# VHH binders against Rho1 guanine nucleotide exchange factor 1 (rgf1), part 1

Scores and structures below are computed, not measured.

Target 1, 188 residues: Rho1 guanine nucleotide exchange factor 1 (rgf1), of Schizosaccharomyces pombe (q9y7u6r621to808)
Amino acid sequence: KRQEVICEVIYTERDFVKDLEYLRDYWIKPLWASSCIPERKKEKFIRTVFLNALEVQAVNSKLAEALTKRQNYKPIVDNIADIFLEHVPKFEPFIRYGAGQLYGKYEFEKEKSSNPAFAKFVSDVERLKESRKLELNGYLTKPTTRLARYPLLLEAVLKYTDEGNPDKQDIPKVINIVRGFLSRLNVE
Unless a header shows other numbers, all headers, positions and changes below count from the first letter of the chain; antibody chains aren't numbered by Kabat.
F, E and O are the ipSAE of ESMFold2-Fast, ESMFold2 and OpenDDE, as the mean of both directions, binder to target and target to binder. V2 is 0.75 times the mean of E and O plus 0.25 times the DockQ between their complexes.
[cut] marks letters that were taken out.
Atom coordinates printed by the task and the answers are left out, and those that the model quotes come from them; centres of patches stay.

## First folded at step 1 (VHH)

Design a01 (framework vhh_7aqx_2)
Fold by ESMFold2-Fast, scan of step 1:
Structure a01 (fold): chain B 188 residues (1-188), chain A 123 residues (1-123)
Amino acid sequence: as target 1 above (188 residues)
Amino acid sequence: QVQLQESGGGLVQAGGSLRLSCTTSGRTFSSYAFSWFRQAPGEEREFVGAISWSGGSTDYADSVKGRFTISRDNAKNTFYLQMNSLKTEDTAVYYCAADLGSWYLDESEYDYWGQGTQVTVSS
């Protein structure tokens, strides 16, 4: 059981990073290249809607890479909390992202409703198979959803962790750090 | 698009310091994350350090943590690598790289690269 939960932790971390890479490759980079948003407001618009999503991607790509390296070294993963202890203190970008997310969603919908060229751009991207039938708003919620999911996933790993495993001592420390970020996000 | 040009490389004694600069041209400097990579003779390019588009996040390879610092100056369209306590194994061609919004450990992910600047650390 324990290995199943650990595999879920690693798999869903990779999926999360891939979702943010999708935002980069199919939304952010194409928007910078397109003329569908007027040049005078393009930079502010992109920064408002996508915020620092790519800072989150950068932080979490390193976490996903470290977890994948552990799994590749030995398919039976004995512990993961040491990797998380190195990486979760760097989760400050989630706070900036969460603070601006609602306003970003508002500005996105406002531009979509008032700008036919942008509405077409949105429709064209959301029809791509790479979008997996999920609207932009679904992707924009992923960082806050992922952050909230870490304690649940790690508690499931902890449940199946033996007393002699270093994760028994260290997973609670990881959960405490993540809950610190969640607390700041919930009260901001 | 953005173009990158390194400067500040040269010869330095072990234990010394050197500061590399990467000057960019292009409209959207503030939207780019910037990274430094290096390539020693006979080796593949390796990640050295990175700074986010906002300047709020930095990352470093384990081999340089505590010795190297990356920073950016948006007013000058320039970012830097301050290298302290240099070792002979730091000898390499140093490249600056940029990508819109994010950085990566894998060199193949980057859209924009500088030409490289040689750093030689002698014993």
Scores: ipSAE 0.000, ipTM 0.255, lowest interface PAE 12.0, mean pLDDT 86

Design a02 (framework vhh_7aqx_2)
Fold by ESMFold2-Fast, scan of step 1:
Structure a02 (fold): chain B 188 residues (1-188), chain A 122 residues (1-122)
Amino acid sequence: as target 1 above (188 residues)
Amino acid sequence: QVQLQESGGGLVQAGGSLRLSCTTSGFTFDDYAFSWFRQAPGEEREFVGAISWSGGSTDYADSVKGRFTISRDNAKNTFYLQMNSLKTEDTAVYYCAAGDYWLGTPEEYDYWGQGTQVTVSS
């Protein structure tokens, strides 16, 4: 059961990183190249809607790589909290992202409703199979959703952690750090 | 022996609130994680929210985040779904579920309630 939970932690971390790469490759980069947003406001618009999503992607790519490396070294993963203790202190980009998310969503919807060229761009991207039938707003919410998910997943790992495993002492420390970020996000 | 019983459903106007309860018996309540699922006519069962076995963590579907709150009361062997700012899209049969591990899929839950209807009028 413990290995099932750990596999879910690792696979969902990799999926999260892939979702942010999807934002980069199918929204951010194409939008920079497109003329559907007027040049005078394009940079501000992109930075407002997508914020520092690529900074979050950079931080979490390293976490996903470390977790994948542990799993590849030995199929049965004995512990993961040491990896999380190295990486979760670097989650400051989640705070910057979360602080701007609602305003970014507002500006996105505003532009979509007033700019037919942009509305067509949105429709075209959201129809791609790579979008997996999920609208942009579903992707934009993923960093805050992922951050909130860590305590739930890690508590599930902790429940099935045997006495003497380092994770028994270290998972609570990881959860505490993540909850610190979540607390700041609720107010900031 | 094991029983999960929903209550608190009904008809409500858009923008209103409802509080669903799931009262349990026949197992050690404190050992289980709890979730709410919903199913609209012709659709598959959709995850709504979850609370961990320790009560220290919660998770919600994006469609209800900020509007719904899940909580548990170990002394009453009951857990709740507080639904605020209800929308017509929230109309569904709501099911409570218990499992000893959270995977987010219906197949991983050990026990289910019979369901309670929530109807949100426009």
Scores: ipSAE 0.000, ipTM 0.239, lowest interface PAE 15.1, mean pLDDT 86

Design a03 (framework vhh_7aqx_2)
Fold by ESMFold2-Fast, scan of step 1:
Structure a03 (fold): chain B 188 residues (1-188), chain A 122 residues (1-122)
Amino acid sequence: as target 1 above (188 residues)
Amino acid sequence: QVQLQESGGGLVQAGGSLRLSCTTSGFTFSDYAFSWFRQAPGEEREFVGAISGSGGSTDYADSVKGRFTISRDNAKNTFYLQMNSLKTEDTAVYYCAAEYSPWFDLDAYDYWGQGTQVTVSS
């Protein structure tokens, strides 16, 4: 039903932002503070592996806040496409992130296989409850996966949208913008 | 306030050289990584080169590698793009950009200059 799909859109947006906050708090900040990567290459390594993930977090945090505010005003959410129309034009950070993702994964695995101190750091973080039994590589794919999921979720909302609801006219516009970004990443 | 200002653009003949400067103010220069981008008419904005916050690493687009060099001068709050062996296809508006290191502040900050025109004649 429509409300169930809208709730999934909002809750998964919040979960996505939390996943990026997890990268910040359990990987980026601790790695910066640690000595497990040689100081002379630490900054380049962190930028290569995590790219602009915190820029994606900043953009999507604002989207999640706007959606949460709409839901808090009234639990039955009448429309969401107006919020998306304000925020999805700002999704340029997904393109920068996607462009570097494979090389970042390569550099991460290379460092892990050649640096025992870093391998221990990785093992220690991945054993934390907060990691939810998901490896770093699983978290690093989340921005690209999230971007690809928007058209699927929004089409499901559109399917249950009645004539006269603003979303009937506006959801297709949102999907078009997101598909523009996906085309630039050569996804779907 | 935060300011990024490009200078050093102009007209140059193919095979010539130009040095672009980006002067900055309103933030702690050493906390930022710096990049150059360019945009030709009708094209997307293209990455040209970058230098890390520590100054220890640089990266370049394949099209300019070996010809362009990015550098920074922390004492002058300025960073540069030395462009050698210029080609007509290097003609574009060049933009400087500053990116805050994410682990110091969790808000992402990107600052851009207004751009400077570089025209390479045959």
Scores: ipSAE 0.000, ipTM 0.112, lowest interface PAE 14.6, mean pLDDT 84

Design a04 (framework vhh_7aqx_2)
Fold by ESMFold2-Fast, scan of step 1:
Structure a04 (fold): chain B 188 residues (1-188), chain A 122 residues (1-122)
Amino acid sequence: as target 1 above (188 residues)
Amino acid sequence: QVQLQESGGGLVQAGGSLRLSCTTSGRTFSDYAFSWFRQAPGEEREFVGAITWSGDSTDYADSVKGRFTISRDNAKNTFYLQMNSLKTEDTAVYYCAADRYGLWEPSEYDYWGQGTQVTVSS
């Protein structure tokens, strides 16, 4: 059971990083190259909608890399909290992202409603198989939902952790740091 | 739009220190990630170090890790490269760069400075 939860932690971390890479490659970079948003407002629009999502990607790609390296050494992973203790103190980008997220979604919907060229761009991207039947708003929500998921996933690992395992003492420290960030976002 | 200007280059003895500054247009400083690159004569531009939009994360080339430190001052719309324990092989033109979201790749950068010469003598 414990191994199942650890595998879920690692798998979902990799998926989260891939979701942010999807935003970069299928939304952000193509929008910068396109003419569907007027040049005069393009930069402000992209920064308002996507915020610092790629800064979150940079931080979490390091975490995903470290977790993957641990798993590659031996598929049965004995502990993970040491990796999380190194990386979760660097989660300040989640706060900056969360502060602007709702306004970003508002501006995205506003532009989509008023700009037919942009509405077509959105429809074209959301129909790609790489979008996995999820609209942009679903992807824009992912950093805040991911942050909220860490305590839940780590508590599940802790539940099946024995006293002799370093995770028994270290997972509560990780959860405390993450909950500090969540409280600043006014999230559970 | 971001305009970048380097300063602080010059001649320094091996083992010495130098601090480079990059001053930006100021309008959207907090919206950009910043990096330093360098180019020695006859070589391609190489990555030196980077700092993310929030300043919460930094990255460095292996050749400078432990010797160079990148930092930013949002109040002054300036970011810095502190270079310690300089070696003759650090001799190059140093460029500051800004990118939209901290992609760390030269082809992904939006704006470049004009460059500042750093010469390290033995």
Scores: ipSAE 0.000, ipTM 0.199, lowest interface PAE 12.3, mean pLDDT 84

Design a05 (framework vhh_7aqx_2)
Fold by ESMFold2-Fast, scan of step 1:
Structure a05 (fold): chain B 188 residues (1-188), chain A 123 residues (1-123)
Amino acid sequence: as target 1 above (188 residues)
Amino acid sequence: QVQLQESGGGLVQAGGSLRLSCTTSGFTLDYYAFSWFRQAPGEEREFVGAISSSGGSTDYADSVKGRFTISRDNAKNTFYLQMNSLKTEDTAVYYCATDSFYTEWLPSEYDYWGQGTQVTVSS
């Protein structure tokens, strides 16, 4: 069971990074190239809606890479908390993202309701197979949802961890750091 | 409409210090990550250091780590590169840059650049 939970941690980390790459490639870059938002407000609008999502992507890409290298070196992963201890202290971008997320969603819905050209752009993107039948608002929620899931996933790993494994000592440290970030967002 | 302006370059002796400034206009700093790049004669532009939009994350090239510090002052619409223990190989034109795509550190990914400021380190 322990390996099943560890595999879920690693696979969902890769999926999270992929979701942020989807925002970059299918929303952010195309919006910059599009004329559907007036030039006067386009830059501020994009920054308000997507915030620092790509900064979160940069941080979590490094985490996903480190976890993938551990798994590729040896398919049975003995421990993961050492990797998390290196990376979770760098999660400050999640705070910036979380602080602006609700206002960003509000501005997105407001523009979609008042701008038919943008509403068409949204509809066209959300119909792509790459969107996986999830609306933009679902993707915009992913960083705060991912942050909140780390304690749950890591507690499940800890449950199946023996006393002799370094993760027994180190997973609680990782959870404490993540909960520190969650408390600053008032999410937990 | 977004403008970046470097200042603080000049001639300095090896082992000395310089502080570069980059002043910004046309946007709110809180939404932008900032980076410093440099270009030595006959070389490509290389990454020097970066600070995230929140100010909570910094990255540095291995060649400058421990010697250079990047910081920002949003109230002054300015960010800085403090350069200590300068070496002759630090001689270059230094550019400040910002982008809407913080995750990339390659010059081609940056939306806005300054004009550059010359730093010359003599032996």
Scores: ipSAE 0.000, ipTM 0.132, lowest interface PAE 13.5, mean pLDDT 83

Design a06 (framework vhh_7aqx_2)
Fold by ESMFold2-Fast, scan of step 1:
Parts: C-alpha cells; sequence; structure tokens
Structure a06 (fold): chain B 188 residues (1-188), chain A 125 residues (1-125)
C-alpha cells in the first residue's frame, strides 16, 4: 500500500537524522572533551573521521521536519514529492561526505589499532545501549547508503501513485536530482 | 543585508534575571544554529550557550549551566538567552552569533557566519 511506503520514507528519514545526532552526541562531542587523542592531532583526526556529517544532519533534519509536519497535519499523506523538490537540491553536503568517507574509516581503524586509550574509548562507546549494537563504521556508512536508498523508496511510492496525484509527475524529478548526486559520487 | 540585533541588556542586581533577544533578518532563520558569546573588559570573548537549527540540542559553558537557558522561535526569527541567578562575574557585552554548526566546542570566533553588535549586561552587587 502507498501509505505504508510513505510511512517508511518518513520513519527512515527520522531514523537517519537520529543516527547523525548519535554521532554528534556520543562520538564527536565526547571525543573533543576526551584526552584519548593527543591534542596536537585531535582536530584533524575528528575532521578526517567525521567529515561534514553535521552539515548532512542540518540539511536532512529540515527534510525530516517538513515530512513530519505534513504527516502531523493529517495521518493520510497525499503527496511528498513537493517537499523533496524543496530539499533535495540542497544535498551537496552528501558529496563532500562521500568523497572522504573511505579515508576517514582508514584513519579511524589506524588510530584504534595503535592507540590503546582510543581503543578503550571506542569499546566503551560501542557498548552503550544508544549505539544499538552497531559499530562506528556502520554509522559512518549511513549517509552514502541513505542517499542511494532514496530512488528505491521513491520508485515504490511512484508504483502506487495515481495519475491525478501531483507525485506522479514530481517523483521522477526528485529521482533524477538524486541520481545526479549519486553519479558524482561514483556509487559503485 | 544580513543583520543580527541584540536587545534586553541593561543593569540588574545580583540574584536577578534578564532575558536577551536576538532578532535576525536577511537569511533563512530555520537553517541556522545560534550561539551567545560574551566579553568582559580586558578578557577574551568566551562561549556562553548554543542551540541547534532544529532546537533539539543545546550546550552551555560550565560557568552558566543550570542558570542560563537558550531557546529559539522560528515564527519570530528570534532566539533568546534567559539568564537567572545572575552574578557580578556575568557582567559583559553579550553577542549573538549564527552559523551552520550547533556544537559549541568546535566553534571558534572565525567559524560563525554572522554576528550581532553586542549588548551590555551589568550585574551590580
Amino acid sequence: as target 1 above (188 residues)
Amino acid sequence: QVQLQESGGGLVQAGGSLRLSCTTSGFTFSSYAFSWFRQAPGEEREFVGAISWSGGSTDYADSVKGRFTISRDNAKNTFYLQMNSLKTEDTAVYYCAAGYDFYSGLWTEDEYDYWGQGTQVTVSS
């Protein structure tokens, strides 16, 4: 059913934003306050591992809020592509994030293997219930996987969309914009 | 074109309260995180508090935790600093600032895009 897929779009958008807030609150903020990384290299290390994740969070939190507002107006959501057309052109931060993601993971693993204090910090955070049994590398992958998932989710909405609904003409436009970002990211 | 304007400063006695406001124009208010900084005579400008663009996250300097509260009103393009239990040490020029990031520990003066001109707060004994 169409409403089921729309509900999934909105729920997973909120969940994605919460995942980035988790990175901020349980990794980035505590790491800045910690002494487990030498002060001399701390800033560069944090910027290398987490990149512009907070810029992605800023952009997608607005999308999540707009979708949530539509759903709160009435539980049956008639259309969503107008919201996506407003927000998806602002997805440039995903490109910056994706370009540095692999190197960031490499530097994270390198530090973890050579710095026992940092390895302990990592272990302590990953054991928290808020980490949801997912390691940092799983979270660092989320912006790239989220971007790749938009065409799949929107195609599913489109499949159940009638000719008289504005989403019928607008969803393909959204998909084209997202595929433009994906092609620049070389998602392969 | 972009402007941030503080108001609500003034003279207050120790133990009292003040509410500062920062009204903004020339940019999309809901897209920005906001912070308050202060500078006492002869001292460096220091962080006071921050609120994320969604309003879901706040952060405060240790010296003001439990006494100051930051909030935002997107409908009015305005954000606030509620200052309670004021101390003479809180005497300073207070500045509002706007930027894309919300986390105070990462922000230096150079990382904020826009700044207000400052408003004087004087706490007497």
Scores: ipSAE 0.000, ipTM 0.152, lowest interface PAE 11.1, mean pLDDT 85

Design a07 (framework vhh_7aqx_2)
Fold by ESMFold2-Fast, scan of step 1:
Structure a07 (fold): chain B 188 residues (1-188), chain A 124 residues (1-124)
Amino acid sequence: as target 1 above (188 residues)
Amino acid sequence: QVQLQESGGGLVQAGGSLRLSCTTSGRTFSEYAFSWFRQAPGEEREFVGAISWSGGYTDYADSVKGRFTISRDNAKNTFYLQMNSLKTEDTAVYYCAAKDTWYGLEDSSEYDYWGQGTQVTVSS
């Protein structure tokens, strides 16, 4: 029971990092190489739509790596809150991302509706198997959705945690830090 | 593709300050993460600090945290390492590096673009 929730925490963290790598490899890098956005506005457009998604990816890649190393060392993972206490204080990039997300989506839809070359680029990318039948807007919501899921997942781990386990005292500390970030985004 | 060139190295007394600069290719500057690495004589190359493409995320090695600050100036296609409270242990050749991914910033083998290095010598 507890191990299943911990495995979900680790699996979904790795999946989240892979989703941001998908944005880098199938959207951001190809858009920089493409001529479908006029050169004079390309940089501003890419920065507006994707913001600091890759900064979020950098922070969460380190978290995912630390969680994966813990899991690989022992098949049964006894505690995870120590790893989270090291990493969640570095979640400031989620605030910058969340502040610009809605405007970024607006600019993306605006460009798609007015620029046929870009609309074709979007259609071509969204048809790829790697896009997993999810539109760009679905991927752009992932950082704020992920941040909101941490308290829920960690509360589930806490529910099955015994008094002698360090996670019993440390998970509430992690949740408090994450809720601090959520409060600044008005998501909680 | 980027080209990197360091400047600002030299001799400084312990407790002093020095600022290193790394000038890069213009048009693609904003799509790369930039990092500083250093290598002391007889030692392996070690991570010093990194700054993301947006400038919103910075990371530092524990040995320099609180003393060094990395920053970037997109108008000048240049990024910097401000080194304060220098120690003799900071003596090394400092290299700037560029990477188009945000994962593995502390792993020197992940970087394809490197400057030629600039010597920093901290005397007691």
Scores: ipSAE 0.000, ipTM 0.136, lowest interface PAE 14.7, mean pLDDT 85

Design a08 (framework vhh_7aqx_2)
Fold by ESMFold2-Fast, scan of step 1:
Structure a08 (fold): chain B 188 residues (1-188), chain A 124 residues (1-124)
Amino acid sequence: as target 1 above (188 residues)
Amino acid sequence: QVQLQESGGGLVQAGGSLRLSCTTSGFTFDDYAFSWFRQAPGEEREFVGAISGSGGYTDYADSVKGRFTISRDNAKNTFYLQMNSLKTEDTAVYYCAASPEDWLEFLSGEYDYWGQGTQVTVSS
């Protein structure tokens, strides 16, 4: 049971990183190369909608890589909180992302409703199989949703952690750090 | 007025170390991404390394990976390039640069502000 939850933690971390790579490869790069947003406002628009999503991707790629390396060298993963303790203190990019997310969504919808060329661009991207039937707004909420999920996933690991396993003492420390970031997102 | 000021350049022998600093003024430091570029005699300016606005993302040219480290100190409005295991081919004028972009895909083409450059000379 415990291994099932740990596998979910690792696979969903990898999926989260892939979702941000999808934003980079299917939205950010193509939008930068396109002419569907007027050149005079294109950079500001992209920066407003996608913020520092690629910075979040970079931070969480390192976490996903470390978790994957733990699995590669040992078939049964005994503990993961030491990896999280190394990486969650670096989650400052989630705060920058979360602070601008609502305004970014507003500007995206505004442009989509007033610019037919952009509306077509959006429709074309969202019908791709790589979009997995999820619209852009669903992807833009993923960093905030992922951050909120860490305490839930880690509590589930903790529930099945025996006395004597270092995760027993370290998972609560990880949860505390993550909840610190979550509280800052609701306070300006 | 926006200004970027490099310091820490000089002459070192191969295998040595130097730390370059770039002190900034005239803008909100925390909102900017920073990079180092260099220009060797007779060559065009080339990218060396970058650090994002939050400090959470860094990037380096292949030629300096593992030897150079970029960092920032928001309280001092300063960012750094720690250069270790220097080689004669690292000889160049080093420039610091600042951009409001928060991700590196946009950094390699445009920068709003540049320093005046500092000479680094690595002798055999």
Scores: ipSAE 0.000, ipTM 0.165, lowest interface PAE 12.1, mean pLDDT 85

Design a09 (framework vhh_7aqx_2)
Fold by ESMFold2-Fast, scan of step 1:
Structure a09 (fold): chain B 188 residues (1-188), chain A 124 residues (1-124)
Amino acid sequence: as target 1 above (188 residues)
Amino acid sequence: QVQLQESGGGLVQAGGSLRLSCTTSGLTFSSYAFSWFRQAPGEEREFVGAISWSGDSTDYADSVKGRFTISRDNAKNTFYLQMNSLKTEDTAVYYCAADTSYEFWDSPEAYDYWGQGTQVTVSS
């Protein structure tokens, strides 16, 4: 049903924001405080691996807030595309993140293989309950995975949307904007 | 309209305690991380402490760690700073802020929304 898909859109948006907050609280902030990466290269390393993940978190935190506010005013959510039309034009941070993530992965693996203190830090964090049995690389792929998932989720909402609902006209506009961002991640 | 309002400031003797509150309106409280900053006369605005939007993570400046605790109450749309073992160096205007997480928690530039400030004076 339509409400089930809308609930999934909202729930998974909130979970995505939580996953990025996990990166901040359990990886980024602890790495800044640790000595496991030499001070001379610590800033560059952290910026290379995590990029602008916190900028993505900030943009999507506002989207999650707007969706949650809509849900709190009514037991049934009538439409969501107006919220997405306000927020998806602000998805430029996904482009910067996506462009750098492959290089970030290589630098992470390189440091892990050559620096035993960092390898221990990685192992310690990945054993925490809060890491949910997912390695850092799983979290680092989440922004590009989330961006690609929006058209699929919104098309599912659209499938169950009647002609009288504003979402019938507006969801295709949202999908077009998101696909514009996805196309900019191509090598060409 | 987003609004943050501090309360609970005042005059206290060194070694005493104060509890600051920040009441919010116009935002979905459970979706925001929150922080406290302070500014002493002639100084720049300094990070004090922060709490994540889930409430599972907190962070503190070294100068207050072990003495101050930050907490949140989603039912009341309010978050708090419990200040224990106060020192004369803690005298400042205290500001509450809502964090969109653009940068690290200790960067004032990361915060979209601020309260107006409440004065805390610790006398010797």
Scores: ipSAE 0.000, ipTM 0.167, lowest interface PAE 12.4, mean pLDDT 85

Design a10 (framework vhh_7aqx_2)
Fold by ESMFold2-Fast, scan of step 1:
Structure a10 (fold): chain B 188 residues (1-188), chain A 123 residues (1-123)
Amino acid sequence: as target 1 above (188 residues)
Amino acid sequence: QVQLQESGGGLVQAGGSLRLSCTTSGFTFSDYYFSWFRQAPGEEREFVGAISSSGGSTDYADSVKGRFTISRDNAKNTFYLQMNSLKTEDTAVYYCAAELDYWGYTSEDFDYWGQGTQVTVSS
């Protein structure tokens, strides 16, 4: 039971990193090479739509690597909170991403509706097998939804954690740090 | 036109300190991920440290952890490398580098580089 939840934590972290690599390889890099956005506004447009998604990818790649190393060392993973305590303090990029996300989606839809060349680029990418039938807007929500999911996943691990395990004391610390970031996204 | 310019290098005795600066122009400073690299005589260019566009994340090479600190000042369009407890093996040409964080490149694929500043640590 506990191992099932830990495996979900690790696998979904890897999937999250892969989703951001998909944005890099199938959207950001090809869009830079494309002529479908006028050169004079291309940089600002790409920066506005994709924000610092790749800064989030860099931070979370380190987390995913550390979790994978723990799992490869011993298939039964005894604890994970020590890894999270090392990495979640570095989640500041999620705040920058979250602050610009709605405006980025607005600019994306605006360009798509007014620029037929860009609309074709979007359609072509979203038809690729690698897009897994998910539209760009679905990918653009992933950093915010991933951040919100950490407390839920970690509470599930904690539920099945015994008193002698370091995670019993440390998982609540991780959850508190993540909730701190979530509070800053919903400032009021 | 993007420009990066290092300053603050020089000759220093082992155990001493230096602060390197990288002044930038031609882009929106707050959007960039910044890094320092160094190249010792006869060796390849190696990573030293990095700071994210938000300033919330930093990373360092194992050889400099605890001794070097990278920081940024968005108001001055400048980022820094504070080098403490310098060792003779820190002798190298130090390069500043920048890339857009939404671009998806590794440290080896930085968009922009400075020309380098010499740091020499004497015994």
Scores: ipSAE 0.000, ipTM 0.188, lowest interface PAE 12.0, mean pLDDT 85

Design a11 (framework vhh_7aqx_2)
Fold by ESMFold2-Fast, scan of step 1:
Structure a11 (fold): chain B 188 residues (1-188), chain A 123 residues (1-123)
Amino acid sequence: as target 1 above (188 residues)
Amino acid sequence: QVQLQESGGGLVQAGGSLRLSCTTSGRTFSSYAFSWFRQAPGEEREFVGAISWSGGSTDYADSVKGRFTISRDNAKNTFYLQMNSLKTEDTAVYYCAAEEGYLFYDTEEYDYWGQGTQVTVSS
């Protein structure tokens, strides 16, 4: 059971960083190259919609790599909290992303509704099999939903962790750091 | 889908340096983790070094740590193995390998391989 949850932590982290790579390769780079957004507003539009998604990708790619390295050396993973303690303090990019996300979605929908060339671009990308039948708004929510999932996944690992395992002491520390970031995103 | 082509192999004297290059053809170079493996005469293929798809993580076999450096250049769709302080026991055919998305050490997990380049270190 414990190994099943750890495998879910690792595979979903890898999937998360691949989703951000999809945004880079199928949305951000092609939009910079396209003419479907008027040149005068293209840079501001891309920066508003996608924000610092590539900074989140950079931070979480290192986490995914460290977790994958641990699993590749030894398929039965004894502990993971040491890796998370190294990486979650670097999650500041999630705050910048979350703060701009709602306005970014607003600008995306506004452009899509008023610009037929951009609406066609969106439709063309969302039809690709690499998009997995998920629209852009689904991908744009992924950083905030991923951040919220860490406590849930780690508590499931903790439930099946024995007293002698370092994770017993360290997973609560990881959860506390992540909850700190979540609280900053939900400050009234 | 990627194809890999090594270059830079050759004959070098012990204590010398050599840089291997692996150039890729395919759509998304930056989505792949890259590794170097080698196979000495009469031996099994062994891991040499790896670089993650972000470039933020590298790993090396104990036998080459401190002497070899792996790096990548996304603008050129190329990654490298800089080999310094070469020893006669570094003589081998060197293979570059790629795996989409992440770093792998197990040779059976790599889907894309180059054809190999010979490195010979003379005394």
Scores: ipSAE 0.000, ipTM 0.113, lowest interface PAE 16.4, mean pLDDT 83

